VHH binders against Cytidine deaminase 5 (CDA5). Designs and how they scored, part 14

Target 1, 346 residues: Cytidine deaminase 5 (CDA5), of Arabidopsis thaliana (Mouse-ear cress) (q9s7l8)
Amino acid sequence: MAQQYKFVFTAEQAASEGVTDHKKLPKLIRKARNLVKAPSKVGAVGRASSGRFYLGVNVEFKGLLPHFSIHAEQFLIANLALNSEPKLTHLAVSDNGTVFQDPCYDCTRFLKEINNAHQIEILIKNAHGRDGSFKSLESHMPDEFGSESILSAEPSLLLMERDNCLALIDEDSAAGGISSNADLCSFLKLEALKAANKSYAPYRKCPSGVALFCEGEVYAGWYIETVDRTISLGPVQAALVDFIARGEGKGFDKITGAVLVEKKDAKVGQEDTARKLLEKIAAPNCDFKVFHCQEERKDWITGAVLVEKKDAKEGQEGKLLEKIAAPNCDFKVSHCDEELKDWIKL
Below, E stands for the ipSAE of ESMFold2; O stands for the ipSAE of OpenDDE; V2 stands for 0.75 times the mean of E and O plus 0.25 times the DockQ between their complexes.

## First folded at step 1 (VHH)

Design z9 (framework vhh_7z1x_3)
Fold by ESMFold2-Fast, scan of step 1:
Structure z9 (fold): chain B 346 residues (1-346), chain A 125 residues (1-125)
Amino acid sequence: as target 1 above (346 residues)
Amino acid sequence: QVQLVETGGGLVQPGGSLRLSCTASGFTFDDYTMNWVRQAPGKGLEWLSGISWSGGSTSYADSVKGRFTISRDNAKNTLYLQMNSLQPDDTAVYFCAKVEITYTGEGYTYYFDYWGQGTQVTVSS
């Protein structure tokens, strides 16, 4: 009934660990820190509006720069997102489970992205660090929130259900143009696209997602942006949160496949960071591929004139549909092998 | 092998309803926009409806708007067309069609890269 490596607890499971209310959140932090081998033993624990408790741990990668690391608070937020939790109600951070820590200022700005962030209560330590009290994010850092009118006018949407309506671009895959659904690469591509469609990228508009394959199982994660790019969480790091939380303690060296889906010509690209991280931690034979996506345009599915039919086109090169400004409801086609322009005049 | 198979056609009386299905195989169904097109006897092809890869966006021709509903079940690789208030003028062969998008450096191009065999719908007493 219980997960061996627990990063998510029901209220009943938390109570069995001695956590009967949010004031005892720090008791779970020590457990979280022991689930992943990290040089820095920082842990985070949060209570969601569902009543479930979520854990996060600091994850560092030997031989890589600090910007590759996953902060405990980032882990927690990714864990909430992976479990479709719409709101975080309470948060506590500690490096030893007995002394509370104020959340990192930059990580607290990450929390500001969450829907109704001004109502999130964080455990703030007293002057001697022994005891703490819960304070709203807004009261802890009022300068970050400004006025009530600003918060009500521009609510953050992180953790809210999202569909970015992205579709894959078939970029020079036309040498085959056909792949089996049983093809692992095609399956990972689909999972990475689904992850990209959940990506929170409101500032730079460059959503992305990653899918990882390990011993018959798929793990996925997506880019989660903050106003400051340096504290944003990359899609491969988010997928590793899923891997750690659901992978039952398997090592990263068991990851044998990975796919990144990101926008073509993205202002903030993920490929170089993902490739470098996977080369360092994944299986030596890990196959990593990148595919591109773009937002679906409603007007091209509503107004396109259909001019191509496979049985009528036998022995001919492919024909194209052209986007047109004509009303969608007046379209009809008589045959797909005729000149394209004959089909788009109404 | 990309394959589309339409089913659910048949004879129905005016004012009746019919549900068409299209089962897809040989490609990642939920990566693609799907469409319904029909061809009445002695007439050309008429585009009826389109649905985005996720099902989040739909569109309809004026001739069927309010009477027909397009939907998809990505877990079953199946596209549907629910047809209500059928009229004699709806008599046609109905085709399921896959559309591909290709970015060519100067924008997107769209083409029907695969069609089904069609299913006959006859609206008559």
Scores: ipSAE 0.000, ipTM 0.096, lowest interface PAE 22.6, mean pLDDT 72

## First folded at step 2 (VHH; framework vhh_brivekimig_d4)

Design k10a (from k10 with R30S D31R; at its last look DockQ between E and O 0.19; V2 from the best seeds 0.00; counts 0 for: pae O 11.5 > 2, placed apart)
Fold by ESMFold2, look of step 2:
Structure k10a (fold): chain B 346 residues (1-346), chain A 122 residues (1-122)
Amino acid sequence: as target 1 above (346 residues)
Amino acid sequence: EVQLVESGGGVVQPGGSLRLSCAASGFTFSRYAMSWVRQAPGKGPEWVSSISGSGGSTLYADSVKGRFTISRDNSKNTLYLQMNSLRPEDTALYYCAKFDYGSPEWLTHDYSSQGTLVTVSS
């Protein structure tokens, strides 16, 4: 029947809820807030450049410290990332359904990681007033954008598609042998690696991914780093966003398998956080395993297309190849050792 | 009772294409991840590809990546494998298998019938 636990709306679906344009975002806020399971019900509604609308909800974990929680805005941004949305254009957040306020400091810093952050329009609406108005994120915090013009001029890449060119280390890369069926652990291991390859970890270079299994479905998420590491979103939390957004109301206690893939000896490790969270919320028999990955940069430049050969001298071609071949990988390829090789030839 | 019925196999020349089907019954198809497994003459079973219950997540063995595409139609309870650029080493009995996602030891519960034979020969 109708999707009760809907977190993504096409423009047509949003219109059927009364949202015919970005000015009507408040008409979805009640749906978002009704999807919250935590005592404090914060809803977020966002419009992506694709024209689709996304919901975000706060998530709290009973018996765990608040830093494990997910803010509604973080949920929304992770939901966008999981759906490959390149840009968030409009945002509305409310904890009561009638007043719409600026995001808090932490959420504002999280939003700044998006490549069009300066242009994100935030709905401001007071109580008992008429329809609200939109204010750009830049105007809300001009000191963060204007005073740091060099940093503000370079777009952050949170929502950009990427491939970190990671492969499992040799100890963990053994294929399930001919005698193994594609067992759940092997399935989740490779799904978590796919998630780690999408991870946004530009500051400490410690990408990671998590895959969760529940009743025949895989839910995945990846580490989303911010400049201030303390407000980053962990890969297990991002995977829980996927679980909530697509799990149709299933409880966390139905999660029976989980895999984390991260770099060995990472400066920002995710294993302890993921284990504490899953031990508290997942099924008692949930098997949680951790595997490790490393960057795969072997022989990715072969047969590269040389450009500007008309004017090139020996040695100048090497500098050009260095520019067109990423030092590690391209954030537009799906697998760098195969996709980048073909891309360079073209 | 779980039943899986494969079809679509046959004899094809190298470089050719085939599309395999697996009709499922006796369980809620959309709740289970599914796999294709093949067994070449004189060899043990080899995993080929897997797909999540919704179809949103897919995974392939290196030997078939880029040539085979797994898919499913949950409204028809049917699993598919599109096989392109077939090679003689793809010759095998192909069968589908169902995961049992509730097993505490991560066991795969594979149900298959007779399979469908694919022969790639000039």
Scores: ipSAE 0.005, ipTM 0.418, lowest interface PAE 10.4, mean pLDDT 76
Fold by OpenDDE, look of step 2:
Structure k10a (fold): chain B 346 residues (1-346), chain A 122 residues (1-122)
Amino acid sequence: as target 1 above (346 residues)
Amino acid sequence: EVQLVESGGGVVQPGGSLRLSCAASGFTFSRYAMSWVRQAPGKGPEWVSSISGSGGSTLYADSVKGRFTISRDNSKNTLYLQMNSLRPEDTALYYCAKFDYGSPEWLTHDYSSQGTLVTVSS
């Protein structure tokens, strides 16, 4: 039964399904679509750089507006993130199992946040076509959305490992033993914090994480931000991806606990949205708690030198230092030549 | 099927140290929090420590806080418990468990594992 709810395939597992390379992605589309619990069944199949294959499914929530829905592509990307996959190389999306189309406009934008977005190839297959073809995601890039596209000069780093260096504000460090419901909450809080620390929120800098509890299991997800905030994936939604992927078909109504961790006075708060979503889908008596976190600054970091290649752009390391270093940290970037390259390897 | 195999137990003098290991299989190890529990003779199961899937979060019982360190190597699907400053009251059969965030009943999970015995005696 556990095989029925499989959302991640090793290369070997995929091979057993006849998927020996990226050209065979469509062979998994039926499995994806069969996992959809919505009238419209959209399946996504992706190959990661690790060689693993991931499924995505659309998720709809009854009684909620469509913006709460999770697109199959978003699901897949979240699934990649939850499994610490660094890159997506190939993607196939289909709403009928025969025709494979470009991701929707919003999902294309979502995909564009991936660090290797320029390398992603999309399967295109028409109903009458014998053979599908792959095209670059770059060829399907949406037009720039005016001034909002300029919101951040930061590189797209979705799926890159991230540590937001967040700490809970609440004095109650989850240092207590797990012996009661209170202890459970403490652990959920830690899991939510962990999720928040992985949150991709480079634009508004409002990372958040959610931990859900259902029948003895914890499911966690984090906020995945896009340049256009309207197509971002909320932390509850991301946690639900984990829930669906590992929950073996459990219903949302079995969720009885939830913890959100977000920054205090975050410009982009998730509490209201999270509460609304959970009120609609979770158990009626779901205990939802919100805790706040803040960035930890290490006052002892007063100086740092980043050595980069001469053609390197400021990466994640610099950003991290900005978050954790003292406000007056003397941060310098030095560029190395080939001679220094060997030194760096020592 | 979830399989957990504990090792590293033994006899140690008070103040001594031991390192326990738990080899895990049958599930995606890195995606699940893991726990150590122990059962002393004539006593019920006691939770000792838990660690998140990534290892970024850890939790300890008050009785072992500051003395025990839980860690994991996800590349090896292995859970560890470094036990320092051992006391006679730490004598117990130690079990590794996939963390079930339920009621304390998870401590009674009959994992096919036999546990590893730690004896602290002078």
Scores: ipSAE 0.006, ipTM 0.272, lowest interface PAE 11.5, mean pLDDT 82
ESMFold2 (binder alone), look of step 2: mean pLDDT 79; pTM 0.802

Design k10b (from k10 with S57Y; at its last look DockQ between E and O 0.05; V2 from the best seeds 0.00; counts 0 for: pae E 18.4 > 2, placed apart)
Fold by ESMFold2, look of step 2:
Structure k10b (fold): chain B 346 residues (1-346), chain A 122 residues (1-122)
Amino acid sequence: as target 1 above (346 residues)
Amino acid sequence: EVQLVESGGGVVQPGGSLRLSCAASGFTFRDYAMSWVRQAPGKGPEWVSSISGSGGYTLYADSVKGRFTISRDNSKNTLYLQMNSLRPEDTALYYCAKFDYGSPEWLTHDYSSQGTLVTVSS
């Protein structure tokens, strides 16, 4: 019998399932667990600040090491990120549908990367108690170095909107544009670059993105880094979350194209992991391509133009530019116009 | 404002043929891949076929492969779907859709409000 494959609920859709407020989050946990295809069925349900409700499920890949797997909590957070949700407010996790337990230590550290992590309420419902209760993530499992490290001046930006300002290195079309032909590879390359620009990789500075193609649809995901690399979520895994959440039950063996975009010479490279995973699960002839990107340097002049007022004497602007240009800057004398004056702080 | 207008639907007997057209305006047609999707009564949308902006690459759902042919004429801003060997299961409201490379919701955003109805009955 076919099963509905729904991973995102509006407030109205959740109400039709009996979830009229956050206290009734558990009413969606059975739906989440029924969507799990792995032998161990873990479901996660979250409420976002938008009022929408999200499901997460664990994903296991037979014959691959556990670090390829996706935990239900990771699935949920990736699902939020893919839908541009800025905050998670309430979370419930269960492996049996009736007892609601703490996220494991690794998943707790994953959750701590979210900008409002200290405010996330986690449902705890024991086997003996009738009344489940919510408690904050901070009070539930304090950081090993104290809760202050979670609330430090450094922002946790996982769900916040971002642009890593990446541009393709080995592609001849203009950044952000569509090639004259809009071929499938060009579709996926640009979607993967867009995903890489959303990537959360603050520790090792190696953002990356993946786009997958299946039956006319594109699914995308990006690298989500944690301080402990072993619990980070790879870009392929995040794209598979999108695939599962929007793919209406399609099998991974229907994925026929994939593109990874990552930084050139990345210290945390994703190509080998992505290739190994896709070779195991995607269509036998899945076309997988890797392209590279680099950050645009916005804080430095990478090519210089002379700022020249009409009637200014030659050479004085060159000396000023030399003082503000990076040591490796090459420059030429050019006429300045009104658009340039906003870029030079004189 | 993006406008997609489907036409060419109708009633046909099993084994018959129809050609659908989609007139596009409000965007640079040749720069975008295009798709056909269909929605049978009481069911959700189903992807049918896609074609690259140049027309050089085409993809088909397994259920229509070998029977349907997608094409485009970039000089006329028009997308086509040639449907042969039609079956009762092909009965649906057919939409064309523009690929929007900036959003996960690109297909639903650019669906035509009207579509064109294909009925295969005998």
Scores: ipSAE 0.000, ipTM 0.149, lowest interface PAE 18.4, mean pLDDT 74
Fold by OpenDDE, look of step 2:
Structure k10b (fold): chain B 346 residues (1-346), chain A 122 residues (1-122)
Amino acid sequence: as target 1 above (346 residues)
Amino acid sequence: EVQLVESGGGVVQPGGSLRLSCAASGFTFRDYAMSWVRQAPGKGPEWVSSISGSGGYTLYADSVKGRFTISRDNSKNTLYLQMNSLRPEDTALYYCAKFDYGSPEWLTHDYSSQGTLVTVSS
């Protein structure tokens, strides 16, 4: 049963499915599509830089507007994020298992948030073609920059490790402190906070996280923001990706607990959307709670050295450091001509 | 009847390691998240770590992050806590606790378990 609901494949596991390289991504598309619980079955298959393969599926919610839906590409990206994959290298998307098409406009924009978006290759295969070909995501960049394109000046750092340094505002939620009656809610609260700390929200600075509870299991996700807010993935949606990926086919109606952690007075609040979605899909008696967090600016990074290849496109890692490091951080960049064998963790 | 029996405590030197175990009975172990809580002498209880039913999610207090590892074997109904790089401040009575959605309160260590004592001393 566990094999039927597999959304992540090791290289070895993929090989057992005949997927020995990125050119064979389509071999997993049937598995992805078979996991879809919607009339339209869209599957996505991606290869991560780690060598792992990830599946994405579209998710539709009955009775909700289409903007609540999760595209297969979004699912895949969220799945990557949830598994701490730093890079997507290859992507294949198909709604029929034969034709592999470009990601839609919104998903393309979503993909562009990835730190190595310029390196992502998309499989294109038409119905008449014997062999598919890969093209760069960059080649599919829509020329149409919406009015919010001004925010494009921000580095695309999706899938990069992130710590938003958030702490709960509520008293007694201090690290290590147990109230006399700690309960499941406390666990969910911490999990949601952890998720919030991983949230990608560089534009509006409104990170949030959600933890869901179902039959003794916790599922978590965080807000993934795009330049265009309308195509962002909400924290509940992201948590549902985790739910689908690890829930072994459980229904949403079995979700009986949920916790949202977001900033107090966030410009982009998730509570209303989260509540609406959970009311529609979760158990009728789902206990949904909202907690608030704030940034604890720990300017703990006072020094950093970035080592990169001389010919490397200016990485976004430096930009990330600029955002998270102390203002007086001594940041140095060193270039090497050799293949970096060792990573120095700061 | 729910039973939680902790074991594995002892006296270790700073920098040492211990592995705690908690044998669970009286409930469907895999259906519940489990936690470790500790209480140092003269202090209130402190949350240490939690793990989901399947083991897919783990959480740690900042004080133990990177040093402690929580795990479980659902086939054996056993919860574990691997403690490495122990410090004097880790000295406490350690308790295994059950998460129960129907009972949002911690199962008190008094009802079935006495905890296991960890002493870190030079």
Scores: ipSAE 0.000, ipTM 0.233, lowest interface PAE 16.1, mean pLDDT 84
ESMFold2 (binder alone), look of step 2: mean pLDDT 79; pTM 0.806

Design k10c (from k10 with D31S A33W; at its last look DockQ between E and O 0.01; V2 from the best seeds 0.00; counts 0 for: pae E 17.1 > 2, placed apart)
Fold by ESMFold2, look of step 2:
Structure k10c (fold): chain B 346 residues (1-346), chain A 122 residues (1-122)
Amino acid sequence: as target 1 above (346 residues)
Amino acid sequence: EVQLVESGGGVVQPGGSLRLSCAASGFTFRSYWMSWVRQAPGKGPEWVSSISGSGGSTLYADSVKGRFTISRDNSKNTLYLQMNSLRPEDTALYYCAKFDYGSPEWLTHDYSSQGTLVTVSS
């Protein structure tokens, strides 16, 4: 049944599974583990600040090297990102449904990239089935949160909404934009570009995105980088998370089209990994194309909001904001101190 | 923190068998592909075999395919290499390794280890 392939639960749906609060998170672990296709079944369950619950599962690819694989924790985080969740509050991971353990060392470093990582609560539960306890990620792995480099007030931004302000280079630019969907490849190219614009690649500055096509549906994901790039999640793997989470149990062999968008001359390129993975798992004739993008931040202020006091030149303040704001910047012209308070909170 | 300890090497005649073991600690063993790598005298490192975290996928170098079998026991955090029909060319120091996802060469060790010596000689 379609409901058995569910990876996202509203609070009401989780309650129907017996999860009425975060303490009962383990009741979803067997559902997560039943969704695992790999021989070793690892399930992850997370609660987001929205109150929704998310599942993660490990994904292994027969005959392929480990950098293709997806850990259950990585799956979960990608699932949160794909659903625009800004914060993970509680996490439980188990490979047997009764014992709940710390994320692995590499997954802990992956979790550290989340903006509220120090506050994430991890369930630890013994084999006897007694109620476990939640402890912060910081308390489990204090050395991973100790002062070594970053003294800045700015947190890691993995789950925060972002726009990398990327555009296709002229050779790859499509005549049809978002408003034109006459060609599948052109549509997938734009969806992959949208994914690349969400990519979290702060260390090597090589964002990328992938769009997959299967039976009339599009699935997308983006590169999620960590400081130690050996545990980063590739854009094709993130797109496969979307595919598994929304694909209703479809096999990978039904994927018939794919597009990667990455920066030209990227030092952390994704094409070889994506091609090798798709050649092994996708439909035999899967059409895979690669296009290139470039940053346009030179001429823009991304995410900026200007607030002005209302005056006789109503509307001109909005025109100024349009001239200096990025195309994706949300803004509103404020009229007085009361509306200014609302704008300042942006 | 990550530690890999190899054992089971020895001296055998051509055609003989050995089983190597690798005890792992300091990381979540079940979550990683593991490999055997060997280094013969006067040669650089050579990849031998790899196995997925679950044990469901295995890979072998052409030179050992059909003779060597990689396996793992995730309950004991132990990696194995069963070596049958050994040849003099298999003489080498054998290491186990966790894959380095950021390395262009996956034959690089995760950290320094002693390895276990296999000598095939009449």
Scores: ipSAE 0.000, ipTM 0.156, lowest interface PAE 17.1, mean pLDDT 75
Fold by OpenDDE, look of step 2:
Structure k10c (fold): chain B 346 residues (1-346), chain A 122 residues (1-122)
Amino acid sequence: as target 1 above (346 residues)
Amino acid sequence: EVQLVESGGGVVQPGGSLRLSCAASGFTFRSYWMSWVRQAPGKGPEWVSSISGSGGSTLYADSVKGRFTISRDNSKNTLYLQMNSLRPEDTALYYCAKFDYGSPEWLTHDYSSQGTLVTVSS
C-alpha cells in the first residue's frame, strides 16, 4: 500500500522505475495521475536538486468553489517544501499522460516564487510522438504581474529555509483537548506554529500554519503566498498535501482535529477559509482550534557574511537576511570565483 | 547528512537535576525548530519540549512544564535540556530531533541517533 501512495522517490527508487535522469520524468506521470481522485487527472513530476523526484496531483473538493482546488504543480511545490527541498530543477506536467504542456498561467506565477525559478526547465512534448524537449521556465514567464506585483518587489525565496520567528500569544491557553491527550493538543499547536514559522508570506507578512489530526497521525502545512493572493496556497490546503502524500489514501472525512496558528491581527486571515474548508471535507465532529502568534524580535543575527560567485544571481540571500536579521546586523557580501571552497573554511 | 548526538544522561535520584546536550550537524541549525522526545520502557515516544530556531519560542509538555528548560546555542549547533526536580516517571531514553517540514517523525521513533538514557531512581 505504501508504494501505491508514493509521492517522493529517491534517485534509486526512481531508477527502479526507469527514471535515471530528468529526461525520463514522463515515466512517473502515470503513477501521479493514478493517484488523482478527481475527474480530471493532472499529474506533475519534478526533479529536485537533491536528486529526488516528487509527484504532484490536482485536488478538487466537492461542493467548494474552484479556488479551493489544488493544481498538480502547486501540490508538487508544496510537496517539495514539505520535504525541505531547496530547488526544483525539472518539471513535467500532463493531463493525459501523453502530452506534456506548460504549466498554466497561475502555476507559472506560483513557480516563479521559487528561489531558482530561472533555472527550472519544463518538459514540452506534443502528441505527434516526437521526443520531448525542455525549455526554461523563464521562456514561459507571463507578462509582468499587475501593479501590485511591481510594488511588492520581493525576492523569490520560496523553498528557501525560513524561520519567521513567531511565538504563540496564548501561551496559557488550556490545551482544550482535540483529544483526550492534552499533550497531543499541545503538539498540534506546536506543529501548527512550526508550520507558521516555515510559512512563505513575504508580501502581506501574514504567515500561518495548520496541523491536522487523523487516526493518530499528524499532518501539517503552511501558507504559501504569491504576489497575487488569489494564487496563494492556504495552510489547510498545504496540510492536505501532506495528508494526501502520507495518508495512504485516507479520506478527509477521517480528520477529527485541526489547529490553525496565525497572527492575531493579520491583514490576511486564514481562519474563515480554513473553517469553511474543514467544515466541508473533515469529519463532522472535527475540532478546529485557532491560536495566535506574534513576531519575535529578530536580534539574534547580528552579523553575516554572504559569499557568492560573481555570476550568481545577486541579492536573494542577502534580502532574506535583511528580513530575518537584526536591524543593526553587520551584513557583508563578498564575491568569489573558483575559491569558494576556501572561503567556506574561513 | 543530518547528525544528532545526544549526551548528558545518567542515573540521578528523585529531585535531582541533569542537563542534556545534543550536538547537531549536517544542516543549518538555526533555521529549524529543535525538539526533545523521550521514550520510556514499554511506552511509546513522548514529546517533551521544543524550541524555535531563534530560541525565542519554547514549548513544553504538561508533564515537564516548570521543571524542564530547553535552550540552544546556535553558535555551537547545540541543543540543551535542563531537567530539574526529576521524577521516576522521567526515566526514559531522550532523543534530540530536528523537525523538518511536514509530519513529525518523532511519532514513529525512527531516529538515527542513539539517544541518551536518563534514569531517575532512589
Scores: ipSAE 0.000, ipTM 0.218, lowest interface PAE 15.4, mean pLDDT 83
ESMFold2 (binder alone), look of step 2: mean pLDDT 80; pTM 0.808

